# Miniprotein binders against p40896, part 23

Target 1, 331 residues: p40896
Amino acid sequence: MLMPKSVALLRIRYTLEAALARGFTTVRDCGGAEGFLKAEIRQGSLNGPRLITCGHAISQTGGHGDLRSGALPASAFDSCSCHFGQVGVVADGVPECYKAAREEFRRGADFIKIMGGGGVASPTDKISNKQFCDDEIKALVDVANSYHTYVTAHAYTAEAIQNCIKLGVKGIEHGNLLDERTAELMAELGCYLTPTLVTYKVMGSDQFSAFLGPENSRKNTEVLYKGIDAMKIAQKKKVKICFGSDLLGPLYGYQTQEFRIRGKVQTTQEILLSATVTPAEMNGLGDKLGQIKPGFIADLLMMKSNPLDDITILDEPESNILFVMKEGRIY
Below, E stands for the ipSAE of ESMFold2; O stands for the ipSAE of OpenDDE; V2 stands for 0.75 times the mean of E and O plus 0.25 times the DockQ between their complexes.

## First folded at step 12 (miniprotein)

Design j6 (at its last look DockQ between E and O 0.05; V2 from the best seeds 0.00; counts 0 for: pae E 13.8 > 1.5, pTM E .409 < .8, unsure alone 64.811 < 70, placed apart)
Fold by OpenDDE base, look of step 12:
Structure j6 (fold): chain B 331 residues (1-331), chain A 81 residues (1-81)
Amino acid sequence: as target 1 above (331 residues)
Amino acid sequence: GSKVRITIYILSPEARELAEKLKEAFKELAKELGAKLEVEIRVENGIIKLEVKIEGDPEAEKLAEEILKLLFELIKELMEE
């Protein structure tokens, strides 16, 4: 849902402080966070995790990032977008893809996010849809490469994933419907998978089921159960896996439940690696973040209990975290 | 005197050097505080385990809190070097 930027700004402080308090010292935003937030956090005017941002997710017309009602023509939505916070922007064709990606970088993006397939929470697409033509994805990849960074794609299906990664996309968000062949290819190409299992669990719960319409609820159910299997397949094929949650708005409080869910599929060490070393490497920060050693940034958690004994400890940060250190400062 | 046992896990594959530095720092701190400190370093499954036994008067718990604070400061300093 489109939210006024002013309203979003009122919530940002709380959201960021809460994420930091939950033990996240770095957060990658895959759509919506503006680059200026990074400067505010760095300057100390805003407390929160270090942000890695893409700006807006880039989508085709009618793609997963296009949240406009299909009942009205595009012209019905012609207005100044500066007043609304949006997760995505629409770009059709190579020139518009160039422009969109360059605009995100102009505004301080660290990487590019694209919608490479259909989604759950979008009104006008199907999960089975492959989004963007090959030339459009290549255009986006070429721009990102010129900035010495990567493209990550929202993609569920094996087809959408393979299409993206063959064109130079280096990250896959979700990947719930990947198969063994796709996982092998991802591992071979050094592609990173970021599963986000908690978002489906929460959205499918009785408490939040009304957030999705009937069709989106059906799509959500489809991907929820497949996500666990996808994780197993990816792990088996030694795909590089990152930690992710993909929670929106009031659901941010459930971020740590991803640890609990993953504990059913991954070892504690694998989960911790996915939340430290692997995402640091993905973002070109493997020499500065994700490890406790000389020359690295002092991002540390002090906890009352050992998460190696029980990963669910990380799902109860209020009880188990004594303090969070980011860049050598205790918060 | 009161006795407190603290077990510290350092989830870093290269933490052996850090653990040794911490051990020395803890010994120095114990001397300054007039406490008896025994520190043992173990490596289990690639994880560094520091076992700290504190014996002090009047409250080893207060000493333990101070040690934990110092631990973080030392780690910070070590990482910034």
Scores: ipSAE 0.235, ipTM 0.659, lowest interface PAE 2.1, mean pLDDT 88
Fold by ESMFold2, look of step 12:
Structure j6 (fold): chain B 331 residues (1-331), chain A 81 residues (1-81)
Amino acid sequence: as target 1 above (331 residues)
Amino acid sequence: GSKVRITIYILSPEARELAEKLKEAFKELAKELGAKLEVEIRVENGIIKLEVKIEGDPEAEKLAEEILKLLFELIKELMEE
């Protein structure tokens, strides 16, 4: 959904401030957050979490990040701007992948997000799609390595995941259909998994299921039921797991429900580590964030009761968070 | 910056005792560091608001750092309960 830029900017301010109030002092955005937002947050003119950004997600033509209607001719892309919407850009072939990744870093990105497989909400792909050729993925990884950072990939299926991580992709977003061999390979290669189960639960609810349309609703149903099992497999195989929600626009308020869903699969300690230590390590911030130690950045939550005893209190932040501190400032 | 203002929102109206404990702890810390401290507790729409104002050249920055450490200690003690 595209809206006037001024309205989108007002909603972003509210969304970021609300996320900080729910206890998220650092957020990794996998598409749509621009570098100027980081600067405004650092300067204090915009209240919000610390942002770790990829800029735009990079997709092949017709892939998960390509939101153009299939009814448009290929030349329509060439006669319009090089991207549609605020989330993704399209790159085909090795030279375009180099350029797209470098452009995101020029614009202030901290990492590269790619679409390594098909998606639920996109109009012209299937979940079973493997996206990008091997040389394209390697090109994106090579650029990220030259900046001493990483590529993370949207991928659902075992085949898509294995292809990405064998080529040097460090992280997998979603991963709902991974199998035991894939989890073993992820653990062996030191890859990170960021499950996002809440988005499928919310989009499958009676209130929101109509937004997807029939085919996307079917895709969503498939990934919803398998995602919990995939997380169990990943946990059993000791895959490094990060916390994520992948919520769309006005649904961002449901992000804390991910804590409750994960309580069905992970211990409270595992869930807390997945939201603190593990993502800090993934992003090269393990000596600055994710722990309460002298010399670390002062990002803290003060809770009414102990989340180690009941993780669901994090899904009720209005009742259970006494205050949120980010960089020593109470919000 | 010789002036630091910290505003803490406590989202539970039943946490007044915690707010008073924090106020006492911040006063003790300010006395130790020689910083000027003013703390005020208000209730707004069922939310307890704790306002902390710290003044003093370099002492205010050090006090803010020590307040961070104190909050960590209090968090650990509360989680033990």
Scores: ipSAE 0.000, ipTM 0.183, lowest interface PAE 13.8, mean pLDDT 72
ESMFold2 (binder alone), look of step 12: mean pLDDT 65; pTM 0.511

## First folded at step 14 (miniprotein)

Design la (at its last look DockQ between E and O 0.83; V2 from the best seeds 0.00; counts 0 for: oily chain .117, pae E 3.7 > 1.5, pTM E .568 < .8, unsure alone 68.65 < 70, SAP 76.511 > 70)
Fold by OpenDDE base, look of step 14:
Structure la (fold): chain B 331 residues (1-331), chain A 80 residues (1-80)
Amino acid sequence: as target 1 above (331 residues)
Amino acid sequence: GSKVRITIYILPGVSPELAEKLKEALKELAKELGAKLEVEIRVENGIIKLEVKIDSPEAEKLAEEILMLLFELIYELMEE
C-alpha cells in the first residue's frame, strides 16, 4: 500500500529522532531513504543521526527488490517518481544498471545497494537464487567506482556472496549462509559483512509472525538459525564486521536488540568496533568518525553504566543513556 | 554529601594525549569552581578510566556540572 507522502514523512521524522535517542549518531540506509533527508538533518530541520544513503536498492526483475506479486503485470512497476517509500528499483541489463546507479547518485546517494541474491521478504525469489548476471554487477560496480564509492549487496548464500565480491562488491548485507571459504575470501578482498540478526529474530517471533506470509516465514526460519554461525565464521576468519539491524517500519524499536544478540558471539569491544570504527572506515569516514581523538567529530554517549561490564545496557538505551552528543550538540 | 566520586570510562579509540588534556582541563576547572578536585586518569587498550573526587559542600551539584563540562571539553578537544 502506497503510504501518503505526508504520513511517510511524519514516520521518517519519528524514526530518525528515535534512532538518535537510542544512541545512533550515524545510520546507513540500504534502501528507501531519500537524499534530501541528509540536507534537512544538516540544517537542523530534522533531528536525527547523520545519514549515509543509497537511495533505492537496485534489483533485477523478479529479484529481492521487486516486490510485485507474480500475478501483477510488468507495467505495474512504472518508473514513475512515485517511488517514494519504495525500497527497490528494477534494472535489467548493463544499460539499465548504468542508468539506475547513475540516477541514485544524481539523487544524492553515497553508495550503491544491489540485490545480489534472493531474500526472505520478497515473494517471487528463492534464497538460493543468484541475482544479476556478472556483466550487470560489474556495470553497477564500475559506476560506483567512478564516483569513488562502493557497492554493497544483499546476499545470503556462499555462492551469491562470492559472485558479488569477485566482481568488486565491497559490502555484503546479511551473509547468513556464508561458509569458511567465503569468509576467507571476504577477508582477503577486504569486504565488509553487515549481519542483521535482529530482523530475523523479531520477524520470527510470535508477536510478528503474521508479518511474513507462510513462504517468507519458512525462508526467515532458514536464515535465522544460520546467522549466529555465520557471524562466528566471519569473526574467526577476521572479516570486517559492521553493525546492522535491517528493521522495517514499526520494528525499528528493536534496533538495539542486535547488541544483545551479538553479545553471544562477540565481545563488547568487538561489538563497539563494529558500530563505530569499522563502519566509519567502510564509508570513507575513518578519519572523522568512530573514535575519540583530536580531529574527529564529537559523537558521544554518556551512559549510567559501563557497557564493558554488560553489553545488554546498550539494548536498554532509555534507562542507560544520559546524553547523546552528535557533532558536539547534546540531544 | 560533601564528598562525591565520579568514575567515567571513555571508549573507544582514545589517545593518551587526549587523556592528559582532559586531566589538565579538569584541574583548571577545579580552580574556577573553587572546589577541591582530585583527578586520576588511566589509559588501557584505548579506554580511559577517569576518576574525579569532589570535596565541596555542593559536591552533588558540582558533579552534575562537571559531567556536562566534561562533554563540552571533550568536544572542544576533539575539534582541535
Scores: ipSAE 0.424, ipTM 0.794, lowest interface PAE 0.9, mean pLDDT 89
Fold by ESMFold2, look of step 14:
Structure la (fold): chain B 331 residues (1-331), chain A 80 residues (1-80)
Amino acid sequence: as target 1 above (331 residues)
Amino acid sequence: GSKVRITIYILPGVSPELAEKLKEALKELAKELGAKLEVEIRVENGIIKLEVKIDSPEAEKLAEEILMLLFELIYELMEE
């Protein structure tokens, strides 16, 4: 499922333009978006959302971000990006973690993304695995702190989440198997949770289940049934919740379905704040983005109907968005 | 087509000061267009609810113009 870099770059342009048209004026990318895309959008030569980027997600050998086949030698693809699109890099041991995190900041990253637990769509790990040793996570957090920013981690299980946040990780991506004690700890430590429920819904459908291997399909099924429950727990324990979709490639158009899914757990106002105020706060932009106030950047949507009355209109952007403004420019 | 009522919600993070500026701007717009506008504004929990009643032979077209002008006014007020 590898593709030439030139094809991947062309599809990224379309994806970014479409996301802006769907009303997403700022997007945080947790792997794959390089700093030149951010610069081209800022210059106006590429239409798209404002990007907040980590560059590559950082993984251990055999972890979630290590997408190499187990049959290939360890040297294959361990640092090469010239033949295909790459969303992650591998680092083992404290010195490699320091270097990998510093390299992403050198390339223009705004934050560090790590794989703190096993995943669904990777060939060699189990969802129950913790990933990285404690000193490796601490090293990654120390580098991020030296740049006055943060580490966010992919993690599904209560054990993986607790390990990460106790070591100073500020955000958790997914968190589908979160329990009440872990949610309490996240709230106490001021951590952010970004659920991504839509990706499991669409990848588990008959239409798309073939994109997962048999073992990954089984992992995906496990997280589907628990994801909504985990979000209820997080909401009840007042965890700071951000909006996310974790959709890739041709599935990116489904990202607005996350609004509809969250309508089953959160109030409409809670959902809107999770997509505006809370993520702006997480990224140190709470005084410039996410609200309609003087001195804030003019990112605005004009809608045909009030999403407070019916959140599902945000899942129908072509029918319901009249205008999109980003930085005062109408698109 | 001589009377139209519009209900507009503006969110999030809006203030009573923004609501006052919008009301002032709508009053000036009514004078400029020579139309009768009745405006009611409420602010609660960072949300503005704005109701505008338009009494004009071209009320439907004026409603669309008012929506576009409000969008532009919000942009201009954010730039202050």
Scores: ipSAE 0.270, ipTM 0.706, lowest interface PAE 3.7, mean pLDDT 79
ESMFold2 (binder alone), look of step 14: mean pLDDT 69; pTM 0.565

Design lb (at its last look DockQ between E and O 0.87; V2 from the best seeds 0.00; counts 0 for: pae E 5.4 > 1.5, pTM E .452 < .8, SAP 75.341 > 70)
Fold by OpenDDE base, look of step 14:
Structure lb (fold): chain B 331 residues (1-331), chain A 80 residues (1-80)
Amino acid sequence: as target 1 above (331 residues)
Amino acid sequence: GSKVRIEIYILVGTSPELAEKLKEALKELAKELGAKLEVEIRVENGIIKLEVKIDSPEAEKLAEEILMLLFELIYELMEE
């Protein structure tokens, strides 16, 4: 059911304000956020983190970005002129991939997101599926390269990850089922991994267990327990790791729990780097964001307690953040 | 109390240059406020540890002001 645009905008405002209040001064959206939001934030009509956006995630028919039930006709996607609030678009074949990527850039995307493998929340795909043919992925990468930016892919399996990164994909979202060889290759190629452990934890909880249907719940369980192991492997192989949450709708409030989860595998310093320096570098902002030094944008948190002593302090922003500074302005 | 101690940690991507600038700025601020400020700064493993001791009948009030001024200063120094 398409949410009315008005309601969606209200929720977006709240989400942005809440993210900023939790200490996130920059946020990358990997599907759904439209480019106009960036302008509104810059102009001050919205209070929120700086946004880096891909627009719609690009998927094959029946891929992770295709949320149509198997019973719906093919025309169900074409009839929806209102892409507002949709996570993904469908593109099949090289020409459609060219068009889809170019359209996202036309609309102000900073990078391209693709569905490179099966997902948890999509009804018609398997986690084990590779998505897109090689020529399709290459097409998407070629377009992104022409805009001097990157492609990131949703991918869980070692196979899907390797397929993407060998074709020039520079980011992997999730990566829960990566192996040591895959992690080595990621490190060699300078790929970025963005684990999103909290989303699986929350969706698998008793409170939100109904959020996923039975099949999706099974898939969620499969990737949840592997995520921590994947993090350990990635860390061991010195993969560049970014902070991520990948929470949907009402679950956004749990985004800081990622700090707590990662605290089991990473040091506080490693986690902070994953949430500052590393993602800044990934997005071509390494000379402006993620550090406190001359020439960098003044994005700062004033906190009551030292997260170096306890990383869980970052999971309790309401109690521990005194204020957030973004671009020199206190919020 | 007449004495207040502020301890500040700057945790991510710090530079020795910033630390020195902060130290100098705080010294200047101390002169302007007419308060006895003792400032110690250390840089270890990319972390700035800043300690400010205030000895004044209005030390608590001054501490709050100093904290805000420090953020402004950091902003200014970063935007240079």
Scores: ipSAE 0.403, ipTM 0.792, lowest interface PAE 0.9, mean pLDDT 88
Fold by ESMFold2, look of step 14:
Structure lb (fold): chain B 331 residues (1-331), chain A 80 residues (1-80)
Amino acid sequence: as target 1 above (331 residues)
Amino acid sequence: GSKVRIEIYILVGTSPELAEKLKEALKELAKELGAKLEVEIRVENGIIKLEVKIDSPEAEKLAEEILMLLFELIYELMEE
């Protein structure tokens, strides 16, 4: 989403405070959240979730993170770069990949996000695209390994997923067209899958379907129907599943609907673990976050009702959350 | 006097040691507040179930205070 820098800054405060109020005490951002927000949250001068950030998602020219119209000249990307919350940067070739990944770490990133396949909301790519050459992916992984962290990749198709994880990518975002062989490989390699079903449901609804335009609407429909099957396959093959929503800009308010959608295919215990234990482990925080045990950081929700009996109460946080605690402070 | 029942579930990452510490701390809290509290704590499938029954003239106000104190108590036990 494109908006003036001053408006984006005002909306970020609202978005962060609202996310905390909805019960998200830690959020992993896969593009757009800069390191200064993380510092302000840590210092307490801004109320919001603990942030795990990648800075900008790294894309090839014409890839999912490249939002330029095909009718625009190559320089048009720079004309949009003044907007706060820019989600992606372009890097082509091994040296540019090294530099882009290192720049994100210099700016405070905790991990690297790449576009390993085509997207729905980008103007010039196909869902079936594999993105980046093998040497480029390997370069990004090598940089992340030198910082003792990981690369996660946007990818929909089995082929794109396999290419990424074979080159050392640890996480897959979305994965809607996952097949059984690829899920077996993910489990064998210890990879994480973060499905994001709510974004396709919301973007395909009557209220929001025009947001995508006709070709992106067709891409969105294709991935909407496959996401449930992919989650079932991943669960059956013991892939580590994390909770995510992938909601953009004004759609952040729909984040909690992911709980309701997941309730159709996962047990309530599986959903709770996917939002707590598993993502903490993915991010190297499994001994500090995601569990209520001595020595862990006190991130707690007090609810009016037991979500194990009805997971949908998490999709109604205004009515069901009594208190949110983050790092021992009640909000 | 008014009677209030509170059921509290701790759903993720629980341990028997945490449950026992909570039980002991709540019994001490009941003595400090001078209220008739019945406390039962059970651990089932990694879930702590806590039931607190309050028999007091101001049971509703005490329930709110107990919820806040439980939140603080869990925080303190997690720091240990």
Scores: ipSAE 0.123, ipTM 0.616, lowest interface PAE 5.4, mean pLDDT 76
ESMFold2 (binder alone), look of step 14: mean pLDDT 72; pTM 0.619

Design lc (at its last look DockQ between E and O 0.79; V2 from the best seeds 0.00; counts 0 for: pae E 5.4 > 1.5, pTM E .498 < .8, SAP 76.663 > 70)
Fold by ESMFold2, look of step 14:
Structure lc (fold): chain B 331 residues (1-331), chain A 80 residues (1-80)
Amino acid sequence: as target 1 above (331 residues)
Amino acid sequence: GSKVRITIYILPGSPEELAEKLKEALKELAKELGAKLEVEIRVENGIIKLEVKIDSPEAEKLAEEILMLLFELIYELMEE
């Protein structure tokens, strides 16, 4: 399950360089990327996108971020949370939530990621699980507020989403099963939704369905078919929508297919804004990133044709991107 | 020589403001590069449309040079 540390480091370098070459000049990582990667990219010793990171995603025992097998004893939990490249960490109760969030900020996180509901790719939860108590979520939000940033939450179901956003969570990752009332509430509270449709399409394909276990395959199928409908609801209710892919391991190369999938439900302008202006705003960078405007950081793509006429050229970056500029440097 | 026409679309957050700055900077660039270049810029539906017409034996090479100069010009204008 876990890869050797040397292989993980080589894979991270390749993944970051490839993402930049595909035109992603800034990436927000919701688990696994630590603060030292930001420093290495800033120094130029590693070529890659600007990183906005949470360090580890924070989960309750048995939640989505708890990647231990159900057959392992509780003592295995410390080993999992301490390994380089781990995507999650476990915290139970208010004091542990305070400490876990503060530790991520100490290690360089820009925001806090939590598991607000069950997942597809985790061994011991169900999509219907409610995760974290209200006081635990409030504790995590309070810590993020003290660092002048935000909490975003993994959540699929309307109930999990509503629980999180009512307690001050700013963002929802995935949201495949939201309903109209939930979308109305997200819009009222100014919350951000980051759909990640491509990962469910790719993981459900004949080529990759064996990557999931049987129960996770069933969970993935359920969320795949409802994800497009949920995005239509969110669009109709004017929820702020960000671009995301949530691709795991060997699937990362498919990230640009999200542009093509979104073409089925959003206009080309809406898609471009969701990948530029809206996520910059969410991360407090709306006066520095996401626009070609005086005083903004020079992140630019030069393309062979106009994506407003055909959004699918963004899913063909090798053929359509002439130059990538990040912070004034051409790559 | 050969003729090359380049059409460039810029998708800015404030198209009127950036287009005005680009018009002034591109007038100076066209003056420095000579009379064989025709440059026109306009704002259409919130998009900056820039057209460059090149009539030269080296039109393809000049087109690449102009694209790089434009990239650097936009970078400099963003640094203001």
Scores: ipSAE 0.125, ipTM 0.602, lowest interface PAE 5.4, mean pLDDT 77
Fold by OpenDDE base, look of step 14:
Structure lc (fold): chain B 331 residues (1-331), chain A 80 residues (1-80)
Amino acid sequence: as target 1 above (331 residues)
Amino acid sequence: GSKVRITIYILPGSPEELAEKLKEALKELAKELGAKLEVEIRVENGIIKLEVKIDSPEAEKLAEEILMLLFELIYELMEE
């Protein structure tokens, strides 16, 4: 059901403000956020984190970005001229991939997101599916390279991850089912892993178990328990790790729980790096963000307690954050 | 009380140079405020530990002001 644009905008405003209040001064969106939001934030009409956006995630027909039920006709996508609020677009074949990626860049995308494997929330794909043919992924990568930026892929399985990164994909979202060999390859190629453990935890909870249908719930359960192991493997193999949450709609409020979850696997320092330096570097902002030093943008948190003592302090921003500074302005 | 101690941790990735600049700036601030400020700074693994001792009849009020000024100072130093 297409949310009215007006309602969507109100929710976006709230989401952005809330994210900033939770201490996130920069946020990368991997599907759905339109480029105009960045301008509005810069202009001050919206209060929120700095946004790095991909526009729509690019998917094959029947892929993770294709949320159509199997019963819907093919034309169901073509008729919707309003891509507002949609996570993904469908592109099949090299020409369509070229077009889709170029369109996202035309609209102000900073990078490209692709669905490189099956997902949890999509109804018609399996987690074990590879998505896109090699020539399609290469096409998307080639376009992104021409814009001097990267492609990141949604991928769970070792097979899907390896397929993507061998073709020049520089980021992997989730990666819950990676193995040691895959992690080694990621490290060798300088790929970035963005685990999003909290989304599976929350969706699998009693409170939100109804959010997913039975099949999606099963898939969610499968990847939830593997996520922590994947983190351990990635850490062991020195994969570059970014902070992520991948929460949808009403679940955004749980984004800081990722700190708590990661605290079981990573040190506080490692977690902080994953939320500052590493993602800054991934996005070509390593000389501007993620550190307190001359020449860097003043994104700071003033807190009542020292997160070095307990990382869970970052999961309680309402109680622990005194001030959020973004680009020298206190919010 | 007439004496207040503030301990501040600054992270991540703070260089020694920043710590020194902060120390100098705080000394200047002390002069401006007419308050006795004792400042100790330590840097370890890119983390700055800043301790400020305030000796003034209005030490608590000054502490709050200093915290805000520190944010401004850090901003200025970072934007250089």
Scores: ipSAE 0.481, ipTM 0.810, lowest interface PAE 0.8, mean pLDDT 89
ESMFold2 (binder alone), look of step 14: mean pLDDT 74; pTM 0.639

